# Miniprotein binders against q56419, part 107

Target 1, 326 residues: q56419
Amino acid sequence: MEGRTLEEVQEEVFKRHGVLVPKKELEDLAKALEEAGLLLTEKVEARLKEEEEKLKRERPMRLAGLSYPEGEREARAFLEAFRASYPGEGEEARVLLMPHLEPSRVPEVYGAALAALEKTPPPERIYLVGVAHRPLKEKAAALPVPFQTPFGPALPDLPALQALDALLPFELFNTPLAFREEHSLELPLFFLKGRFPEARVLPLLVARRSPELGEALKVVLRDFPGLLVLAVDLSHVGPRFGDTPLTRTLAEEARRRDLGFLERLAEGEPEAALAFLGANPTRIDGVEVVASLLPLLRERKGKVLAHRLDLEAPTLSAVGAGTLVL
Below, E stands for the ipSAE of ESMFold2; O stands for the ipSAE of OpenDDE; V2 stands for 0.75 times the mean of E and O plus 0.25 times the DockQ between their complexes.

## First folded at step 8 (miniprotein)

Design z53 (at its last look DockQ between E and O 0.02; V2 from the best seeds 0.00; counts 0 for: pae O 9.1 > 1.5, placed apart)
Fold by ESMFold2, look of step 8:
Structure z53 (fold): chain B 326 residues (1-326), chain A 96 residues (1-96)
Amino acid sequence: as target 1 above (326 residues)
Amino acid sequence: SDVEQVLRELIELSRRGDFEKMKEVAKKLVEVAKKENDPEAAFEALIMLGDIYRELGDPETAIEYYWEALEIAAEMNDFQRILYAWDRIERAYEML
């Protein structure tokens, strides 16, 4: 209807359907559609503002009953089943890299993370650093509220969060709505809270690399010791991500890039890990987080415990997931 | 059919544990299944070849056969067989 006169529309309807619709009826229809569209926009905006205000108080579970059980007893059994999916032993972690991919797709990788946590003394707090899947107003963000889990609320470490915010050249508490559906925090948190029910959490998102975040975190971790968790996925290849369907060549390249990246991190060489990826042709998801956290990763040696490339058969697309302990 | 006959021979050999002859017959099964346009039989033969080489400690050769099986499953648009082959591929990569 845009750019057409009502007379032109009236004539077109008559040509196609043999009906002469009065101009008044077309005017009434156009006005009704405009009013309905305006009302829908106002309702959406009001709902988003309401959701934002709710997120200032707490972050509810979004994936209970979908990715993990809602009930506490069932959730604990679920955790133990994942641990059993990894037959190996873990190692104590000061830094843990783990995925945020759907847990049922890569059970051994999450099991390896649980094996590492099993060897790790319960921390006072967990620095949980995920990947923002929605735009942030700044390079990074936090949400200083309880995150609900089947194991009870994961309480924020407010003093550590406030210390971090004070050290940054931008407002850390900047985009509450970005946390509403952010699985890169919710999925790892399920496992972390289940194993460390008394630990407080700093729920952090990175959208773009922030060297200042890493420098600030190094200072904050000195005063507020805890477990650093990088909740990141690895290669993204195939049609979902702009490639051809997965071939042997593409899968082997993705695996090589994933493992080469993780192995260089395990040698305490995060700059070399980033350089190894170059233009990042397999779209490793963790690059911006690692680039932000260089001061916390340098000279810290460890071990790759697990890796999987998760294949989606209908699209022949794949996402890499790994577990690294430093 | 020739596919059915070779497949029965392969099954009988697997029960006897004659791995060297199993490799030979499984390769024949792949050839016959392709000539008869029987992609399911070709898939099964390729998986068996991969399994034999993996058990013999040659995961690199196993991966070649598993990938060929996956490609056949993809041509069939058979998602269950795609994931079946993929699981074998991932297990073989662990041995490397």
Scores: ipSAE 0.535, ipTM 0.818, lowest interface PAE 1.8, mean pLDDT 90
Fold by OpenDDE base, look of step 8:
Structure z53 (fold): chain B 326 residues (1-326), chain A 96 residues (1-96)
Amino acid sequence: as target 1 above (326 residues)
Amino acid sequence: SDVEQVLRELIELSRRGDFEKMKEVAKKLVEVAKKENDPEAAFEALIMLGDIYRELGDPETAIEYYWEALEIAAEMNDFQRILYAWDRIERAYEML
């Protein structure tokens, strides 16, 4: 955040999250941070540096005890309950698209992901591609450290990460602080680690479409085979995202776009999926991830296992979530 | 302490998954903590309240409590708690 104006922060939050944080709240924060001596002081820089240095060792859990249980026993029961919420059977996945939304909102969608994972032979490694809800220095980033989970640390695949970095025109290991709180990795990783405790992980974030990432990953996957996971949400509609309160018409449009997107992906036509969205007026979260991974999604046929448009009643807004196997 | 008693109640409610009651007890915890001039307990209670509202699908209200927690952390000059609250605010906005 060094050198950014409150307006730039506000604009960025709006662009990323569809939320216009009142300037007053940002000013109050800035004032609180100033009063705490946290505004761009040597102390802040030192602390950010300390946090970056910690992230060189491990990424701690941030949502344990909140979005999922911290204890392993309780976490296993949580996985079982989520699996039970989906009454269907899964299919073997080579590519899994799953949500990163708060698990309690869409349990059956996560349950469908677990069902797919049950039919999937344990991979040696998981390429976990999330959405960067924070700015990245580059279009994409990776954090080559253990990610803590209730099931123990998810260990990075350093050789595969290094191979990927070597094929990218930018430094892959950028913006470590963006990973510190990124739920688009942490939430899916809980389910993935719980199912595949021995799998290594490549935690990847996409901020902007990177065709280079997909081409590089396609090469890396030949030498370093694994499960590709797209941790993405779908439509974001309602007042939180700049729309009117959720109506039947708006919900139907969101579902139409979500399902039309997923179905075209299931047919192995990712370009058609992107084209179908056009300007993406319902703000499908996964667009930049899919656009980055086109080479890996082409000609792969699969199945939509679950979809939900989840209403957040207090804001009369809704978020789409889906599970797709390829 | 009254804080410890309310915390025990909150822990028990948490085990039951009774989020609505947890909300009430967490509010009580904030009040008790403020009354006892225990900013650490107040901070924790506000974070818990925020978390409860988030789990209830009300991230807007969660943000309000996280902000109040951040303010308490700022008053304490506790950078770790400020960051902790801020991280929750950011996540709650992401849920928005």
Scores: ipSAE 0.012, ipTM 0.215, lowest interface PAE 9.1, mean pLDDT 85
ESMFold2 (binder alone), look of step 8: mean pLDDT 85; pTM 0.830

## First folded at step 9 (miniprotein)

Design hb1
Amino acid sequence: GDLIERLEELAEEVIRYLKEHGEEELAREIEEQIKDIIEALKSGDTESAIHILTELAETVARVLHRLGAPEELILRLIKLVARVAEELGMSRETVQRIAIEAYDAIREEVG
ESMFold2 (binder alone), alone request of step 9: mean pLDDT 72; pTM 0.632

Design hb10 (at its last look DockQ between E and O 0.90; V2 from the best seeds 0.00; counts 0 for: pae E 1.7 > 1.5)
Fold by ESMFold2, look of step 10:
Structure hb10 (fold): chain B 326 residues (1-326), chain A 111 residues (1-111)
Amino acid sequence: as target 1 above (326 residues)
Amino acid sequence: GDLIERLEELAEEVIRYLKEHGEEELAREIEEQIKDIIEALKSGDTESGIHILTELGETVARVLHRLGAPEELILRLIKMVARVAEELGMSRETVQRIAIELYDAIREEVG
């Protein structure tokens, strides 16, 4: 009965069914429905609280058997197949930009990331920065627990996470439930853990740009060196994202924006990369992460290893993905 | 409310650690000054409270570091100083600068 009075409901029932239900009976029904809804709300809230408590101990795999194999042997073969999808050589990375798009859609882009990891000395820890797809209570968040993978648990770097939290003007450990189904961490982590099984992880999410995060990470990375990974996708174009039907012109614009963004990042010019996008007409989703991490991206030169704008035929839409080393 | 409770809990833990390691004078100073800091938090209007807080916080953090206290405890102290300073009226940008300066000062002394 949202937005309607009982009199309006009574009149509509009479019009529709030919019965005048006394106002008292409608009031009783409304109260009963509210009570039933409150009970359902309480049950849902109890379930969510239970899930939150579980997430304080570990983050289980949510995409095993869907996006990657559950078994370790099969998962290693899967990694090698993805590496083979990129026939080129990688480059050493201190910073790696890689996608979080469904891996089967952009196999050579993930393969390029694996090629970069082959050239990269095994780090003590990985700063994995994804994009929050659920609201966070703050601009950014972390979850300081093991993330399960087919290669064993990815253990958190608690000293680095605690230092990061101490240097932020907000609580870093603020929204555990946002991590429950967050694929922007889980999908890249599969590849990272497979190549660096001993590295600890800082699993981070950005919802909105946070200059404070970048300033704090600059200090923490100085004292806790490691691999910085921006787990972000690029352009999102077409009807699924609010555009008219995908055209050749729109696809060409999305590719131009993706590559121009990546190339400016590769020149060590992250502010120029953001400025190049203007109003971000193709909805590159990496902008909030890049805008947060400016102090870590300035004057770091590197190379774009791969890019694909992948078509979603059923939705006449496309999503861009790339691999960049700095 | 929640911040004050967290502050009191951290202070008790720090005081206990200091007393167990021979820093009775500093422990007493915390007991005396934390009441003033809590009152400032309830009122929200104390310029001098911020200076007292940051000076006390830095002193306690340095002493805990010298005593070999767990890094987790020291980082929780740095965070608490920053959060109380924000509640007492400092901007988030200034609060972050103070936290970073305190963190750097402690780690510079490693040696």
Scores: ipSAE 0.624, ipTM 0.846, lowest interface PAE 1.7, mean pLDDT 90
Fold by OpenDDE base, look of step 10:
Order: sequence, then structure tokens, then C-alpha cells
Structure hb10 (fold): chain B 326 residues (1-326), chain A 111 residues (1-111)
Amino acid sequence: as target 1 above (326 residues)
Amino acid sequence: GDLIERLEELAEEVIRYLKEHGEEELAREIEEQIKDIIEALKSGDTESGIHILTELGETVARVLHRLGAPEELILRLIKMVARVAEELGMSRETVQRIAIELYDAIREEVG
């Protein structure tokens, strides 16, 4: 660790181990390591093991007080403000594609999702499929524990999760540490739990395309009906993602890719949506999720409710977000 | 090692359930065939192991269903068949097809 800032160490630990160690704990650990001459590795491993054991019981909030309010009253006001940011009406959703980007960046896109949820009868369960931003042991994973929210815990649907696991040729309940800080589940879940407080949840992550997941979910959804939610972002362009700074041309290409993808999904042609992206030069986040869920998206017609390409000014980069109902 | 241990534990649970519900003959058959499956896993005799596993798994799942066994137990059995079949060298696609077919067959008998 010679010469690295605590932030760089935190980021490296986050990248390597999927754990955001609080800066204060890193400071205390760094101090203790400086004092003890002990390698950070053993204490970090012990802490990771402790966190993994905690994740056997519940997934705590990580973004409360940062991305959304921790208190229920304030959280409800937050939902209302986001809903108000979208001037349109929603449609009933059987499948909802929504973002997992920082809510403050794309409020109207989340507002469109809330508008759709207003027109959707309360589901018994929500299949929440996010993107794994950390490595998984398998192509997909689930965490069968309560997820904490300001509206109370989102309880897992254990029978449906078990049925899903039984129909997969791999262990579904893998890599619990990948869920600890995964915002692709936590952020959408805030909105979903706020709207449907009694719905059980199946929190799923996709790291790589798994056709097996789509086939299994098709069977499970027959016997365990519910709302399918794809929590995915769209294009990622600019220096943070290996491009030049955002230009009009790059932004137009990102929008073209995003809208072309969403429109083909809205037509019930998910294979055409994937084919349209080709090598995915604008790095649409949701590709592996859509590729995994093809059997559930085929022939379902719907509507694009919102889209935004949001500029991150400090990095001159942009991320696409959209809301689609099927 | 972990898979064999899990297989043995589930087998013991299923055998106990069957004995408690009067299926003593099937319970004895399972005890014998599980040894053969474990031997197949250890020896690499994939073909014999897969055949025994799939036939036994289907038979046991159907009997458990007819006896009114908890769905959880039946699903664990289906999953175990899938995991052992994969370890014996069956493709993930084929394993999944078998699991879905078995699952559907059990569900259709309830309706």
C-alpha cells in the first residue's frame, strides 16, 4: 500500500473483494496495520467472512441517506417528488424495464416507472433482475434473504426462489457478497417496495447471458405469477468508459442505440434488439439481462415511457436510462 | 466430496420419508442405487450413472408427489438430479430439460 490514498485502497478493496470498507474503518485498519505490521489481507478476509455471514440473514441498506432518504416519511415524500417529475400517465406493466442509475440523475425516468406501477395491480411477487457490477461464480445469482428498505424489509419469495433454483443447471444461491453493495437491486427496490409494500421479491443478478435463466423463469412465472422487472441502464459513453469526451455525435449515437434497443423491445422483438446493438459500441448495460430473458420478452408488445441520456459533467461522460412497459 | 455428501444427506431424508409412508421397497432400491451412483461419480462411469440417476429420480419424485410430500423436498430432489447429472458430464442444456420435464410432470399430476 505504499503511496496509495485511503480512497484508492477503498476502491481497490471494492474492486477486488466487492466490499466498501468505510473510510473510517480503513483509517483505523491502516493505522492498526502500520502499528502491527500485519498485512491488510487477513483482517479484510475476516471482515468479508463476517459480512458474508450477515448476508445469510439480511441485506442491509447501503445507499440510505445517500441516494434516497432513510426515514419512511421522507422516503414517501421522495417517491411523490419523483412521480411528479414525470408529467405523463403510465400503463399497466407485466414487464417493467427501469434504470438503476443514481435517482437524482434521471428523476423523470424513475417517475415514469412509478407512473407505470400506479396502473399495475399489486403483484404477489416481483422478479427483480439487476446487473452484476461484480463478478459472480455463475452467470446469474440470487440472494434469498430480506432486503432492508425505508418501507420495511422486502421479503424473499422462498418457494418461487427454490423452484427457480431447481430448474437451473447451476447453483442459483451463489456469491452472496456480490449483493452487499449492488445498487442495481437496491435503487429499483426502493421504488418497488414503496409502491407494493406487501409484494415478495426475488432479487436476481445477471453477470453474463444465461439462456437457462430465461427458460427456468418462464416455467416459474407460470406457477408463481408476478411482475418482472429488468433493472438496467442503457449506453455508457465518454472518458469513464474509454471514449473521448461527450460530443454531439457521440450523444446522438448513444440515444440512437438506446431508443433503437427499447423500441425493438417494445415491439416484442428482443432478438432484433440485441442484433441492432451488434458489438454494443456504446456499452448498453442491460444486454446480458435481455439476452438471458428472451423467452419472457418475445412477442410482448409495450411502450417506451421515458428516456434520458444524462451527462456526468465532471467526467464529460454520459449514461442512458429508460423506462419501458410490456 | 461436497456433492457426494449432499447427495447422501438428501437420500437419507428421502429414504426416511418413504419408510415412514410405507414405501419400504422403494427405500431399499434407493439405498442400493445411490451406492451405484456414488461409485459412478468416483469411477467416471458416466453413462451408467446418468441412466440410474434419471430413472430413479423420476420414480422417486413421482412417488413423493403421490404421497403428498412437501414441494420443497421434491424440488431439492430435482436439483440434486441436475447437479449429479452435470457432474457425470451431461450438458447443462440437457440437464435443464430433464429438470423442467420432471417438474412439469409433477405439476400436471396435481391439476
Scores: ipSAE 0.730, ipTM 0.884, lowest interface PAE 0.5, mean pLDDT 89
ESMFold2 (binder alone), alone request of step 9: mean pLDDT 77; pTM 0.732
ESMFold2 (binder alone), look of step 10: mean pLDDT 77; pTM 0.734

Design hb2 (at its last look DockQ between E and O 0.78; V2 from the best seeds 0.00; counts 0 for: pae E 2.5 > 1.5, pTM E .654 < .8)
Fold by ESMFold2, look of step 10:
Structure hb2 (fold): chain B 326 residues (1-326), chain A 111 residues (1-111)
Amino acid sequence: as target 1 above (326 residues)
Amino acid sequence: GDLIERLEELAEEVIRYLKEHGEEELAREIEEQIKDIIEALKSGDTESAIHILTELAETVARVLHRLGAPEELILRLIKLVARVAEELGMSRETVQRIAIELYDAIREEVG
């Protein structure tokens, strides 16, 4: 009925079906359809507003029973199993890079993170920096509310978050709905909260590189010391990501890119790590986080504890994950 | 949000705090200068608005800190200065530098 008058519709119906529908009944139908569309729009808007209001109070678990156990006792056993999957020893972390990939796909990589946390004095707070998978209104965002975990709520460090917001040239608390489904915070937080139950958290997301975030965090970390965690994945290769099917050559390239990136970070050379990736042909998704946090990564030397390029056999694709301590 | 509304809300809170702590003369001065800032913003006189706000923010933040005002109030003042500077066309790098310098000046009084 695009651009047609009701009279034209009436005539067409009569020609096709031999039925003359009065103009009033066509007008009533059009009005009813418009009202139904308005009602649907109002329902969607009301649901989004309700979700946003809930997120002003807390961020609930979304992945309990899917990626990790909901019960605290089972969750602690889960942590122990993951630690056991990594046979090595960790090192104390001032900065920890760890994945946000589904834990069961890379158990020893998460185990390496746990090994590092064993060597790390309990911090007063954790700066947890993930990757936004939904659009943000700004380059970065935070959500200053408790995040629920099987180990109890991870409480926000409100003084540190307020200081960070004050030092940014944009509103830090800008996109609550982007957090409701964000696994890049929830999955690492499970492991971090399980090991450091008393630590407060600054839950941060990066959508696009923000030099301003790094400069502000440098000041805030000076006054509010804590553990900095980059919750990022590495290469994404194969048909799921727009490549040809995963071959031995593509997998070897992805592994080389992942390790070269991590090793340059471990030498305290984050600019060199970014330059090594060039056009980022294997789609390492930690790039925007690293590029934002350069002032915090420069001249910090450390060690790569673990890496896996995990195969997705049904899609002939793979995702890389690593553990780096600085 | 409305920048003028934000200025008025913060001004009322700061003025109330100062009056309750015996700083009535400063409270009157702030009320007058907030009106001047709002008038400058309405007239497009950006140079006057930022000049008045910058001098006011330094003085008010130091007095609030000395009086033991909640840190949140002081941080909101710093953020407001940054928002006005941004609205007046300063680069985000300059806006951030101003905010950091003001923050550092206030924090140095602690130690």
Scores: ipSAE 0.476, ipTM 0.748, lowest interface PAE 2.5, mean pLDDT 88
Fold by OpenDDE base, look of step 10:
Structure hb2 (fold): chain B 326 residues (1-326), chain A 111 residues (1-111)
Amino acid sequence: as target 1 above (326 residues)
Amino acid sequence: GDLIERLEELAEEVIRYLKEHGEEELAREIEEQIKDIIEALKSGDTESAIHILTELAETVARVLHRLGAPEELILRLIKLVARVAEELGMSRETVQRIAIELYDAIREEVG
C-alpha cells in the first residue's frame, strides 16, 4: 500500500469490502506488518477484547467524518440537503423500509425517508432492524447500549429490549462485536436520530431469517409501540458480487426484482414478495429481514416513495436502494 | 449445572421479594416446588419438570405483577422458563409459545 494515507486505505477497504477498519487498527496492522507475524494475533485479540468491553457501555461513531459530518451543525445541514434531494412529499409511516447504502450514492432515497419521517408523529421508540454483514452467534442480535451520533447518543429502550429477549427462544444479546462496524444500523440511525432526537432505539441485526423474531416483535410492539424501520438494501449485481459487468439487461433485471419486491410489500403481501424473488439471483439484501418480520408486514398497505439502482463505476457493479412506507 | 444454579438464584430473589411483601405462603410453596423440579430434572422426568415450572412461573408472575414488582424481574422469570425448556430439548417454537403465553397471562391481568 505504498503512498496511500491510512484514511485512503480505510475508505478503500470500506468501499470495497463494507468493512470499516479503524485507523488505529490499520496503524497497528501497518506497524505489525512491519513487526513479525506472531505478535499480531495476541495484540489483535487483546484489542478485540478491549473493544468488546467498550461495547458494553456505548457504540461509538465509526463513519462520522466519512459518510456524514461529525459536528452537529454540519450534520443538520447534511439532513436538510438530503431532504431537499427528494422533491416529493412523504407519507406517515408505521413501518419504514430505507437503505443503509453509503448516503452519497442514493441521496434522494434517503431524502424520501426523511420526507416520510416529516409526516410521522414522533415515536417513543424506534425498532431499527439492520442486516448483519458479519456472522452472528444467533439468527438475530441486539446491542443494548447507547449509539453515538452527531445529535447526541441514541439511547436504548431497555424495557422493550428485555421484553423482546424474554420472548425469544435464544439469547438476543449476542455477538456485540458485530455491531462495532455495522453500517446498516449507523447510517439509518443518523437520519432517524436527527429527526427524532428523543426517541429511544432498539438496534437489531438479522443474519438469517428468524420467524421467532417477528412473532416476538409482534407481541412487544403491542405493549411498546414504536416505529419499525427496516434498514435494508436491494439488489447487488456486477463483478463485486460475482456477476459480469453491469449491462442494460442486468440493470433491468435488478430494477424489476427490486420494484417487484417493494410493490408486493406495499400491497401487504410479504410472502408474495419473497416468492417473487425465488432464489434471489440479484442478491436483494433485505430478504432475511423481511422473512423474519412477516407477521408485522402482512396486510399492511403502503407506498414506494423512491428507488434507485446506483452504479459503482470503478467495479462496474450496482446496488439497489428503496424507500417504502407502510 | 449452570441452569440449576440460575434457577436457584432467581428463585432466591423471587422468594426474598415475596417474603418482603407478605407472601410467605407462596414463598414456601416455591421452595417446595423448586425441590420437586430439581428432582424431576435429576431423574430425567423432563415433562414433569417443565409442567411444574411453567405452572409455578405463571402463578408467581401473576403475584409479582399484582404486588407491583419490577417488570424486569417478571421478564427474567419468563426467560428462565424458556431457557429451561430449551435445555430440555424442546423445539424453538414450543419454547417461544411458552414464553408468549406466560407473558400474555401477566399482561391480561393489567387490563
Scores: ipSAE 0.703, ipTM 0.865, lowest interface PAE 0.6, mean pLDDT 88
ESMFold2 (binder alone), alone request of step 9: mean pLDDT 79; pTM 0.734
ESMFold2 (binder alone), look of step 10: mean pLDDT 78; pTM 0.730

Design hb3
Amino acid sequence: GDLIERLEELAEEVIRYLKEHGEEELAREIEEQIKDIIEALKSGDTESAIHILTELAETVARVLHRLGAPEELILRLIKLVARVAEELGMSRETVQRIAIEFYDAIREEVG
ESMFold2 (binder alone), alone request of step 9: mean pLDDT 76; pTM 0.694

Design hb4 (at its last look DockQ between E and O 0.90; V2 from the best seeds 0.00; counts 0 for: pae E 1.9 > 1.5, pTM E .708 < .8)
Fold by ESMFold2, look of step 10:
Structure hb4 (fold): chain B 326 residues (1-326), chain A 111 residues (1-111)
Amino acid sequence: as target 1 above (326 residues)
Amino acid sequence: GDLIERLEELAEEVIRYLKEHGEEELAREIEEQIKDIIEALKSGDTESAIHILTELAETVARVLHRLGAPEELILRVIKLIARVAEELGMSRETVQRIAIELYDAIREEVG
């Protein structure tokens, strides 16, 4: 029992409720709870297997009605509103860094991404690289199925995914359940599919830095050209993330590290961007993705279009988001 | 266990394809070499298995490409060979370099 004997439980019940429950009755209760726990475990395992089988066919929307509208007409109006929140012009992107933070928290950062997409010729395919928030069996994973959106299904680029899998020293299609609730793909995909409704998608997750992924993608992108999207957030600071409460000084440091990281990426110097972060004291979310994709980021120059460090007043914490085109 | 089953299933598909396209001698050679690889996997004789695998990989991929086999089949062959090589103890870096070299060789021949 969680470090307690039945006698200790009996004594606690007596102290709290004034009733001395016989040890036999406590033993019977413990046995019944153990049996019920075994049945619950079997039910959960069966349900997870069922969910995994469903994910072999498609990945449904999980955030419709929560982070973006369910209906297509309302979803298009949503895109227009986000574009309007960024008054600037975009630039053509062959690589786009954009956030996966809740869109309403950083509307102009998503608006900047839309502005970049306006200047970008419609790609045949989009390499969408997010951050795994659940464990993967390998350093990276993909799910080769349609992802549902209010704009219709985002179809997988199966030939490109198969080529990528063939060039990796691990199975790329390894953890379907990790995609079930992964917002780092779903939220950016809403914006990308809305702008490029005919593009196919390679939905990729990185859990840990994988140089092998970058080397394979360099080859696959050569033969299957497309738009590379790094769907990552930046600094995470404050008590929600293990720090002291957010101060002006900590916020200024987080902004400095976010912008210094983005600016070095914009100079085509991804190794210098990683070195600038050192031990990553503000927990920039994009580190594992950037470290995996070095061959695709080297010597590719571009521009930072937007940045916000979004304050969470109730938690005295903040999260950074940015838009970078290369 | 399941790697051997995957090897057997893909080998049968490749062998069937080769027989249907007039490569009966190569199909028989592949049958023999696949059995040798499976035996080496079961016995842990990595040196023999690696030698057989490297020679077989180049031959099978080249012939399938020349015959106009679906790209999907050729990619599955490359992937499975890489998985077997890793199981036999080759480093993931080396396995990846070999897979990329095979992939590039096949696509260079096309164009």
Scores: ipSAE 0.558, ipTM 0.796, lowest interface PAE 1.9, mean pLDDT 88
Fold by OpenDDE base, look of step 10:
Structure hb4 (fold): chain B 326 residues (1-326), chain A 111 residues (1-111)
Amino acid sequence: as target 1 above (326 residues)
Amino acid sequence: GDLIERLEELAEEVIRYLKEHGEEELAREIEEQIKDIIEALKSGDTESAIHILTELAETVARVLHRLGAPEELILRVIKLIARVAEELGMSRETVQRIAIELYDAIREEVG
């Protein structure tokens, strides 16, 4: 990697792989690539253990200064600019589907989410369900610690998290390291915390469809009411995802699947939405989340506020993003 | 081994709580039932272990609720029972149903 700054490498790895490698890990990797191979594994293991111990207390920002501003004043201006990018009005949300894609790629989609949040009474708590881009020990997981944001820490709702855990046939509090760099929670949380600074959060990840999660959440939401947020992306097409370069035909198919999925969700037919995708050839990211939350999505009617298929020009690939309110 | 240890620790906590709140007879009964569960587990009688555990769980959860025990303690009891039942070969669906039923029964008594 001759001549690139560690920041440039970090950005490139994040853009290419969706993995934020900490600058210090890149430094250590660079140093360790300079230092002979065996010592790397023990140092990496010791570091991972240290990071795991830190995650028992808080989840620090990883994307501050990269995807969003670190400073509160600048972060507020960022929110206002994103809201301004969506010319429409929002609707009150009980369930919000929003993206977790890099915000700069789909500003109007995040703007639509902010528009919906403007019409939504401040919730006591937010159930934030993201996608696990790393393996989990179980089908789903939670991290019951404060998540740092430019607006202060997003505090966990421990009573509601404990109730949820009690109603699951598996350990909810598993795989804390999966949360360390998970952007599917960090990015939407920026917008949510900025709008609802006093709301507690339940940060949840889904790796595989868990009907048990939906059944448990249905009970928990009765006793611990709040806003349900699905932080999911839509189609992933092109060479980065194993397809040919983006063509008009491929883009039309991705849009068709994205909109067909979202519209069926908007009609209160989540099973029909899943069935419409079949084998999911355009790789809609949110499938496992929706499949886990069926009891919460059934018979809820809503509206698609925004959709975009965003081209990543360097890879001739595209990712779909949408905002749906129910 | 880890699950039995967790069961024993939670049982000790529940028994202590019950004794502190004047439920000494129930505390003794729970202690005896836990011994029976452990014996059933050691003998491979999984069905008896699940049965005793489920009945005990319901009784304990209801009594703890009636005594005004912290919700956290009640939820830990429900969770532990669910985990034991799963380890004993009960389906996740059945385990979850039992957990929800116990949880709802406790919540309905507050209303």
Scores: ipSAE 0.678, ipTM 0.848, lowest interface PAE 0.6, mean pLDDT 88
ESMFold2 (binder alone), alone request of step 9: mean pLDDT 78; pTM 0.728
ESMFold2 (binder alone), look of step 10: mean pLDDT 79; pTM 0.742

Design hb5
Amino acid sequence: GDLIERLEELAEEVIRYLKEHGEEELAREIEEQIKDIIEALKSGDTESAIHILTELAETIARVLHRLGAPEELILRLIKLVARVAEELGMSREQVQRIAIELYDAIREEVG
ESMFold2 (binder alone), alone request of step 9: mean pLDDT 75; pTM 0.659

Design hb6
Amino acid sequence: GDLIERLEELAEEIIRYLKEHGEEELAREIEEQIKDIIEALKSGDTESAIHILTELAETVARLLHRLGAPEELILRLIKLVARVAEELGMSRETVQRIAIEMYDAIREEVG
ESMFold2 (binder alone), alone request of step 9: mean pLDDT 74; pTM 0.662

Design hb7
Amino acid sequence: GDLIERLEELAEEVIRYLKEHGEEELAREIEEQIKDIIEALKSGDTESAIHILTELAETLARVLHRLGAPEELILRFIKLVARVAEELGMSRETVQRIAIEAYDAIREEVG
ESMFold2 (binder alone), alone request of step 9: mean pLDDT 71; pTM 0.630

